# Designs tried in a protein design chat: miniprotein binders against q56419. Part 18

Target 1, 326 residues: q56419
Amino acid sequence: MEGRTLEEVQEEVFKRHGVLVPKKELEDLAKALEEAGLLLTEKVEARLKEEEEKLKRERPMRLAGLSYPEGEREARAFLEAFRASYPGEGEEARVLLMPHLEPSRVPEVYGAALAALEKTPPPERIYLVGVAHRPLKEKAAALPVPFQTPFGPALPDLPALQALDALLPFELFNTPLAFREEHSLELPLFFLKGRFPEARVLPLLVARRSPELGEALKVVLRDFPGLLVLAVDLSHVGPRFGDTPLTRTLAEEARRRDLGFLERLAEGEPEAALAFLGANPTRIDGVEVVASLLPLLRERKGKVLAHRLDLEAPTLSAVGAGTLVL
Key: E = the ipSAE of ESMFold2; O = the ipSAE of OpenDDE; V2 = 0.75 times the mean of E and O plus 0.25 times the DockQ between their complexes.

## First folded at step 6 (miniprotein)

Design m5 (at its last look DockQ between E and O 0.02; V2 from the best seeds 0.00; counts 0 for: pae E 9.9 > 1.5, pTM E .496 < .8, SAP 74.029 > 70, placed apart)
Fold by OpenDDE base, look of step 6:
Structure m5 (fold): chain B 326 residues (1-326), chain A 85 residues (1-85)
Amino acid sequence: as target 1 above (326 residues)
Amino acid sequence: SPEALELLKELIEYLKEAIAEAKKALKEGDPEKLEEALKELERLAEGLFLLVLLARGDPEALKYLAREIEKLLEEIEKLKKELEK
């Protein structure tokens, strides 16, 4: 990028369009951006380059000690406690839909996922498809490096990743920096690695629906069989997401949409599940993932094991989470 | 910071306006003006892409911004293709 600092872009944008951000606010913003590492200074660029270079080797844990324990012993106890939070039994999964929400918010939903994994023979590989909370250069991306976990590194399946890349009309290995803090992969991976320590992983992110991804994966899965995991949340309602505070009516609508979505998936009708959501007014997170994986979800019957609409009391907002086995 | 997210939103809105102006230039049949506008748009969009990519905050807010910037990048690419015709 020709050396115009974000300041210059900001200054130019603000100068040209009369958004007079007071110089002080611009300076405070610039400082905040700098402190946040958002100012593309030479130093920040160098750091980003370094981080990108590190991501060529491994993806370190970002949520260890925050969302889950860093130590293996404590991590195993964590898994056991989460499993215990779900009183039911699981079913064998060929496809697992599970949340990526903060685990402490929906323990029984993760517990249901663990219950399903208990009934699932150890796969050779796990196709872990998360949601990109950062922008991607393409509709989907993969990071072909080890992901660190308390149970050791989750190793990539390079042959399967290469086979997938070869079938896609875009470069699969794009935007490595989008993976550095992506919780939609890290949180599910904790549970998956803990249950299947020897499984290789294909860490995939979806930003926007890619029918090509589902078709490519369908081909790859023939030669490289494995467990498909959709790491997605469901409805997002309330002030954090642009709604009024959670009401009984809003909660009922969120639950209706979540369950209606999951039930249609459980019936092997993913197109009907998407159609049921329409404009998706409760903002089900997993829509783009499901839309990308239609070929893999069609005609697969399964079971909804758990669902929760979890209230975040400080914001009077709620997020839906579910566990589905196919 | 909340302030950083608001700035990103403002910059995205600015980019939307700039794209609208570029679309107007295309309709007016001024390829030189469009080319100049596109160069500026690309630079701004790439910068915003990186900012959103690196931003910290509410994942859902960032996801929204991510989808917005991705859409704008697609619109810029469409404008480029029209200039090449």
Scores: ipSAE 0.696, ipTM 0.882, lowest interface PAE 0.6, mean pLDDT 89
Fold by ESMFold2, look of step 6:
Structure m5 (fold): chain B 326 residues (1-326), chain A 85 residues (1-85)
Amino acid sequence: as target 1 above (326 residues)
Amino acid sequence: SPEALELLKELIEYLKEAIAEAKKALKEGDPEKLEEALKELERLAEGLFLLVLLARGDPEALKYLAREIEKLLEEIEKLKKELEK
């Protein structure tokens, strides 16, 4: 260690301030420092409570100008470019699985979702189920406020949200801050609102699997029919996610697990899809959402429209994304 | 004393946590409150540094603690400069 003896330090402090500080004064100073630190914590917590109160009124765009255009005209052109990235035709969806990965990384996967929406009659409401990237106080949460988009506000379906909350054994609306930066809702919502401008939305997040959520949604959907959207990504492999660098073998395994998962969902076999993943060694992002929504996915057959395992060259990692209609 | 050294270690860990929370709050944004909080945290860290310098105890432990607090003061100064941009 470099430095001076304690006596040299005490002498220098005395020279600076002209005062020798007794042990009791040192203890009093430590208490004052702790008290001031508690005040700092109160200021930070008060600031977070202010953000939480703002979210009780609306959820503003966070990714405009970053992931999609802020202006409506540019946003419509953006949608059309994404649709053009997928040359195929869609199919009508009662349930749509689509990604929440950065749109520019998987343009044809979002294009496939748009193609499905072209074949889907405009719903009265959309049950948008994303993956919580910040802690929730419960297994799932909702935020019953307008979500801003370049196409105008996506209004909440308050009656359906209230019916859902009444059926759950936990508080649905008690984690507003988790929605502040949640891209798993904002990115899919841009595409959904652009195609269904009159649909109301139930913005939902899942942190941990909740069989109660799936059973409650099954009941709510009978009285409040709409489009169910699972806004989930698939495999996450490579060093960014705790693996070795991405190899051809790891990429092939991730692709196989992504497609096997999607194909079993497309056969109406969501339990088999989860069993196929086992311990989920490639970290498919959507497992908690699928596990929550089993009652809504059983026996519902459909088609995989698109898949990509997108490579992140800077991190030597990859993320899978897919489009599934049921 | 050993009791004073334990208090100083606890305060150092508090300062590390408070700096991390200030960095997080900066991203969430109220620069005026954050600048005031950083000034108060700087005063706390300097006061704690003075407390270490005045404490009677293990000279090797006190030198280590003084260096840790000096690093925290440098981190606070960097945050103040970033905030003033």
Scores: ipSAE 0.006, ipTM 0.301, lowest interface PAE 9.9, mean pLDDT 82
ESMFold2 (binder alone), look of step 6: mean pLDDT 73; pTM 0.616

## First folded at step 7 (miniprotein)

Design n1 (at its last look DockQ between E and O 0.58; V2 from the best seeds 0.63)
Fold by OpenDDE base, look of step 7:
Structure n1 (fold): chain B 326 residues (1-326), chain A 85 residues (1-85)
Amino acid sequence: as target 1 above (326 residues)
Amino acid sequence: SPELLELLKELIEYLKEAIAEAKKALKEGDPEKLEEALKELERLAEGLFRLSLLAKGDPEALKKLAREIEKLKEEIEKLKKELEK
């Protein structure tokens, strides 16, 4: 704040908005702004710029040693253990819906995804569409840099990314900082890179439904064929998400919505899947991604391989996860 | 830090109030007041957006804030379009 006293700010807010913000709240806010560096101080801007400059070269692992092993040997053993947790056989996938939840919470769901990948011919490229947990400048974004994994870098498909950008009414390469800590890409990418080490990747995030993205991808996929992966979770219910503690009734409703959504997708009816959710009272995470990719999901029949509603006991909350192949 | 997340929530509430006042200015037919308000709203929204990119915390809490920020930006853009008429 360029030289203005907290009293001057209080007076200005009062004059402009008719609200007298308590001086203590302003002090706490100013202090929090200072401590958080939230005064768009030259310092915060410099930090933002520094972090953006780092992301021009590569996206480093954030969750290595936390959600998955950092070392390649241990990472391979991790993949094998997750595959072993799913007793079934997979199906060939042209489209794979899989979770981005912490892997240890839903091992058999990731195992089902690995089973599907075993039946899938190695793709030249993977279109990995995650959920933005941070705001984007546009409805969707991409980061055209290598993503680090224990199996080596996942290299971007620059020609396919450029083709996609050219078909969108907005700049695709926006908000690089949204990718820095985005787990919805990092966690699925671990499994995908481990199974398809030579595949290039298009790391995409969706913040809001973008019909333009689906139409553009439909065109791009003709010239640049590959595996489409939707990295999405399902229902989010319980106190962490604004509900009462998980009950049998709430869990049954979450499962009903998750399975009803997945089954309609498996029938090739993505619009019916969205309509089935209505206002989405159980907060299925993948809605904006599915709504963006409708042209790619229509008339494709597939199979639900796995589903779990996983209880987080400390918060009495639960998150749904599923694996679907089309 | 948990502190940044709480600050972002406070900034969102402040921005909501500021948008409500801008909507009143629009209804009152005071374009100069609205223009001044919009400049401040855009500055605040951009600051909020940038700060949210540095925030750490629960992914779902961050997602909720992201959606609120996006909604506020859309409301500001609507006000801007009304001023340009």
Scores: ipSAE 0.627, ipTM 0.859, lowest interface PAE 0.7, mean pLDDT 89
Fold by ESMFold2, look of step 7:
Structure n1 (fold): chain B 326 residues (1-326), chain A 85 residues (1-85)
Amino acid sequence: as target 1 above (326 residues)
Amino acid sequence: SPELLELLKELIEYLKEAIAEAKKALKEGDPEKLEEALKELERLAEGLFRLSLLAKGDPEALKKLAREIEKLKEEIEKLKKELEK
């Protein structure tokens, strides 16, 4: 854009697209392109490539010292404190639903997950399914590298990941950079690796409903048994999420939606759980993951161990988190 | 980084309007010019995708943008497919 006037840009857009764009929109485009600077530079492409190459080797901790302690001794004490925040007993899980919300906001919900893991025989591998917060090239993705934790690296289950990739109609290893900052894997993994230090991991992200993923995972789990973890949050309500300010009525509805969803999952009825949400007016976070994994959730009965709708008073908003064993 | 998030929002709004205009033009437009416009829209949507991978900020705001970007790319692909008929 340097050395070009707005009028010159407007004329070029007209020539390229065969339509006339209003001057206001062209000014907004020119401003955006100048501020982006990045869309057309080799420097951005080089940085993206460099970051991607790093992620082909390992996925470093990003939240150590922020969401959990960096040192192993402190990290183990952290786990025990979270377990203590949930006074109940867990139950054995073949499928575990747990949050990825900041752990200090919902300590007893993570504690309930730890209680469930105490009752669960150490698996050979963990299928960890999170929610992509950056765009993916496909509906789902994986990153087949060690994920660093304070408890040592969580090693990928390469044979199981390769079997999964072979069954999908798209390349599974499609967007390494989407994992760089992805807390929906890192936060649950801290707890899982702390309790199952020898388990390998399949770190998976879902962006959009993929029935193909669920069907493929059903086949892979038959041959590579393990623990399936849905790392999802529940309702998101209030102005931070595009709503009016949180009221008691909205909070009550969010709790009702969260619990009704979890209860139907606990009855082995994932389609009914999705139908219960309808248009999902409280923006339950786990919908795309549940919708993708239907074959793995049908007819699995279990129990809701914990739930909290965590209030963000300064933003007049709230986020729900729960622990479900199947 | 907060500036990058705001830039992504602005570019998304531009692409929504440009796609809407392309939809209108599909019924009565010049096929050669419309094909060029869709190719340019695809390039811009890819740029949005790449920039969003570098963005930092509220994870929920970023997730919303990510779904919008994915939807825009899907819509562009649908229009390209319709033009090829």
Scores: ipSAE 0.673, ipTM 0.871, lowest interface PAE 1.0, mean pLDDT 86
ESMFold2 (binder alone), look of step 7: mean pLDDT 76; pTM 0.662

Design n2 (at its last look DockQ between E and O 0.64; V2 from the best seeds 0.64)
Fold by ESMFold2, look of step 7:
Structure n2 (fold): chain B 326 residues (1-326), chain A 85 residues (1-85)
Amino acid sequence: as target 1 above (326 residues)
Amino acid sequence: SPEALELLKLLIEYLKEAIAEAKKALKEGDPEKLEEALKELERLAEGLFKASLLAKGDPEALKKLAREIEKLKEEIEKLKKELEK
């Protein structure tokens, strides 16, 4: 908002809700808005521009020391511990579905992804497709810059990104700030860069389904072969996500939805996987990505390597995560 | 900051209602005042977009708000194009 006064906000709330918000409560909300950067001033606009310009040069680590170790040696040990959390063997992947949930919550699911990567020849490039948690100006976006990791920078595949941009009916490089804190790319990238240190990356976000993205990627992958990674989570259930508190029945439904979705994808039937979810009552995170990438998923058979519906006891909620190779 | 997220939700609800009134006004035929109202709605939606890019909080809550803001911006653009007919 452009520096509107507290009195103006209070009057507008009254017009729409039929109640006058007390001045103290409105002042507390305005303070919270300023803390979130929501009151736009000349200084906030300058900060936005400065941060955007920094992101046009590189994307720094935001989760080092929080979700994974900052130092390279500790980061390698971290990877090996996660691999050890999954006692099975992987399968070669041409398409990998893996989570972006906090790694310590689902260690064997990330371990299964690492097991798949062990069986996968090192690719020239990785098409890393995450889920935008901030708004995008278009249905999808990319950020064509190095992403920092404890293993060194993950370099962008500029020719492949430029080819993709040229095939889309919208500008692909459209919202740099949306990448600033986007964990759906950073968390999977840590694991991918650790295992494939020479691979270049196409860091992609989907906000809303884009059939055009999938068709364009099908063309680009022909000329620029690589590993396609869908970095998505599965069910989100419980009060944190708008449900009643988690029950055994809700958890069982979420698991059934997660596994049914993954199994249909593993059969090469992505349209059936989406239809199985219907209105998506358990809020599987990856539906917009899968819906965008249908041409790349059809007729591609594979295997579900791991799944967990992870409980958040303090919020009486749960989030599902899985590993699928195609 | 839970209070910032609640304020964003309130402002989004305000914008939804204002867009609904703009749709009614389009049929009732005062295009000059409607055009000015749509410009202000566009500025508000852009402010919410920028605010959401900088906001701190639960990524899942922010994602839900982001999808709503994107939808509202699209609705405003559609109304602007309809008015120009």
Scores: ipSAE 0.756, ipTM 0.900, lowest interface PAE 0.7, mean pLDDT 87
Fold by OpenDDE base, look of step 7:
Structure n2 (fold): chain B 326 residues (1-326), chain A 85 residues (1-85)
Amino acid sequence: as target 1 above (326 residues)
Amino acid sequence: SPEALELLKLLIEYLKEAIAEAKKALKEGDPEKLEEALKELERLAEGLFKASLLAKGDPEALKKLAREIEKLKEEIEKLKKELEK
């Protein structure tokens, strides 16, 4: 901000929002941003470049020892425990919708995904489509590098990724830093790699609906067949997400929207599923992913295996999770 | 840090204002002012984008921030297209 003083910013914020941010707080914030490396300083740019260079080789685990065990033996026991948490049997999946929520919150939903994977012949490749929680340069992105897991690296399918890139009107290999800490890929990949150790992976993120992605993937899947996985959560309700504390009425509405969405997908009517949500007042996470993959979801009938609306008690908020097989 | 997210939110609000001023310049028919404003908007938007990639915080808060950044970029691109006419 070359010419405007912190005082001018303070005055503008006051005029617009009626909040006088103390100059000290602005200074502390600027300092904190500088210290956090968030100000576009030479130091921040150097750090960005360094982190990008690391991601040219591999994507390391970020949630090992936190969300899942780092050690292979313990990781296998973790998978078995999650599978055991779902008492039902799965069905063969060509498309799997599963959560990316913290696994400990919805164990039976991940268990249902594992049950489906047990009935699924080992795919050559997995198209893993997650939700971008960071901004992308384009509507979607891929990272064509090995993803580390306790079961060894998940290797990218470079030929299939290249084929996909060639069919898109934008550069697919954009915003590598968006993948660095993206849990929407890391968490489902743990389960997928554990079940299918030899499968190659196409790690994809969607920030905004891209009809082009779905059309391109439809073509690529013909020449490069594999399992399609949508790693998406469902409703997000409560104070963390701008609502009042969870009530019975709010929980019922969240469940209604989650199940209504999943059921319409299970009927092979993804457009009807999107239309059912309207303005998406319960903030179903997977909307942009589903909207991008419409050509792959149409006319595919399947089954909802599990659903949970999980309460986060400290915030009186809840997140929906589901497992759907098509 | 929670502070980093709040600062990024403030930067977003600043960018929204700067975009509004650029839109005003466009309406006033001052292409030089618009060009200068766009250069600054691009710089700020790029900085905000890069900073958001390194920011730590709640995934949903980061997601919300990401969507706001994307919207701002789209608005800047619209202004660029109008300047080229």
Scores: ipSAE 0.521, ipTM 0.827, lowest interface PAE 0.8, mean pLDDT 88
ESMFold2 (binder alone), look of step 7: mean pLDDT 78; pTM 0.711

Design n3 (at its last look DockQ between E and O 0.73; V2 from the best seeds 0.00; counts 0 for: pae E 1.53 > 1.5, pTM E .767 < .8)
Fold by ESMFold2, look of step 7:
Structure n3 (fold): chain B 326 residues (1-326), chain A 85 residues (1-85)
Amino acid sequence: as target 1 above (326 residues)
Amino acid sequence: SPEALELLKELIEYLKEAIAEAKKALKEGDPEKLEEALKELERLAEGLFALVLLAKGDPEALKKLAYEIEKLKEEIEKLKKELEK
């Protein structure tokens, strides 16, 4: 088979098959996908290697000109406008929970994070823990390279990253390509780098809950103290996320779940926060991160500074975002 | 592209069905032929992993695919280990 379009491959490979798992049928599927370039071929493998080599040097900005300005002066003004969107005072944070949702959708929530940062002594390093939106080879990953920002490169804390890697039962530096377009790190980092230009960063992603990560981070933080940032969003409700259309009842439940989760975290009870969500029917984004980091969240009391459940009118859906200091 | 993202969703559903059939066959089937089928399932899952890593699209949609692919790989590894007993 040669010259097939994606639609032709879809038609051929998804014809109805029997209840058996015949080896030949699987082989035919693999060959058709390979010929269409939709399976791991030499061409795809070469492309993977090329993209990975780029990421061994640095992680470039992907959202400049889209989510924030590319130029440093404009980016500084943008940062200050977001702080102004939150008229309140912050509180000192040892742990900060902040969103990674598009900043223009929740300006006061990011503003609250900035307010907390202005009350926080500049740390030597920031443990930035985001949510993987691409698959990871392990439960969690890091990328030990500079992340570019309009304020200059956010340099990695290599000694702390090496110490963390040494304590884990899996290779920490396992999936560089998962970082290439990962907005859950890039968007919070814009705000963090703008306020703490001298801080080094540990850029971390969680795909699946990893108790091992939390235990290892507890140990690393003793030798390498710094600010822990959970870069997570909250409820995801509505048809975009597989629900019925957004109703007032669904929106109120999502808001209740968001705030109940945050308030229990603020009381130093992360296990209770997770238990409150149960099966997580509103798909709060931060569950895997919180579940991984329990040792770092227990007994830490703090305050919810801001919350918004932001409506996506075109999709009849909503996403929650919040700011919590511990 | 949106068309590629939808094809990835369909491929994942196909693999979920194939893995479910492999689990049933593990208790009943020819171990040698099942071993060969599991190797091919692994190749397909690795291909999907690479495609989602390189794909462009809505991050929330990709996250759902990523989770499913990671589960598929874990299930395939479990079946391979069970078959080798």
Scores: ipSAE 0.612, ipTM 0.849, lowest interface PAE 1.5, mean pLDDT 86
Fold by OpenDDE base, look of step 7:
Structure n3 (fold): chain B 326 residues (1-326), chain A 85 residues (1-85)
Amino acid sequence: as target 1 above (326 residues)
Amino acid sequence: SPEALELLKELIEYLKEAIAEAKKALKEGDPEKLEEALKELERLAEGLFALVLLAKGDPEALKKLAYEIEKLKEEIEKLKKELEK
């Protein structure tokens, strides 16, 4: 029985909701999924391997010409325009929390990050911690290859990455494909590389809270000092995220949670920031990153430089973004 | 495609149900049935993991699926450890 369509597989799964699938039916489903290319077949494995091989040398730009300019000259003008969108002055950062949202949605928030970077002495290395939007084999991962930017490649700090790997109870260099299209690293890296062209980078992703990561990084930072960057968004509310359309009440709640979270971080109380969110009903994106980095955030006082809840009008949804310096 | 995301959601729900049944089989003391079920569960979980890695779509939707798959993988690993005891 050759060409079972994805629809037939879907109907079969639907018909079987809540019923103990006999082994034979599981086998039939597995076969159908295999025929549909939904199981790990030799073909899928070959494709995975091919894509992984591409990432062994470098991580190419995915958002150049879309989210930011591909050309260096235009990219520099882009940075200047974003900086100009924030009228304030920055502060020196040891830790920078900044967004990874589409830059055009929250220009002044990225502008605030640039303002902070202007007051920050050039670091030898940047620990860039993003949010995994793909599954990881472990709670966190790193990709130890150059990341392409309009300003040239962001080179990895291999010694610092190796030191970090050695302190973790899991393999740090896992799931390279999770980095292939990860915007939570690519977008912040554009701004960071533009400001600090000579800084090496540790591109890190967090899928789930890893206290081990924070403890290991605390040790590594002693021998390998650098700027810590948390590339995280804040609240995600509205229909895209399972809520009703944005209302004044929902927006006020999102803002309250975003600002309450950022303010507690600015006070050096990251545990209080997490506790304040509780079940995180507005879906603050950065909670797993912050929960992983608690040892690095404790007792560090700083300042909230910018915040915005940006409306995505086509979906009546909104995403919070903020810039915090510690 | 939006259709691909919905299919992935359904497959994840199926995997959740299959894991729940495997847990029941463990309680019933049928280790052979559990072992066979675990092999299929692992294969399904690995397939879903790969598909979400390769999927294109809304990053937040994919993040949610990723989180669900990771949890299910952890549950499968727990079942494996219990079977080895």
Scores: ipSAE 0.596, ipTM 0.842, lowest interface PAE 0.8, mean pLDDT 88
ESMFold2 (binder alone), look of step 7: mean pLDDT 73; pTM 0.621

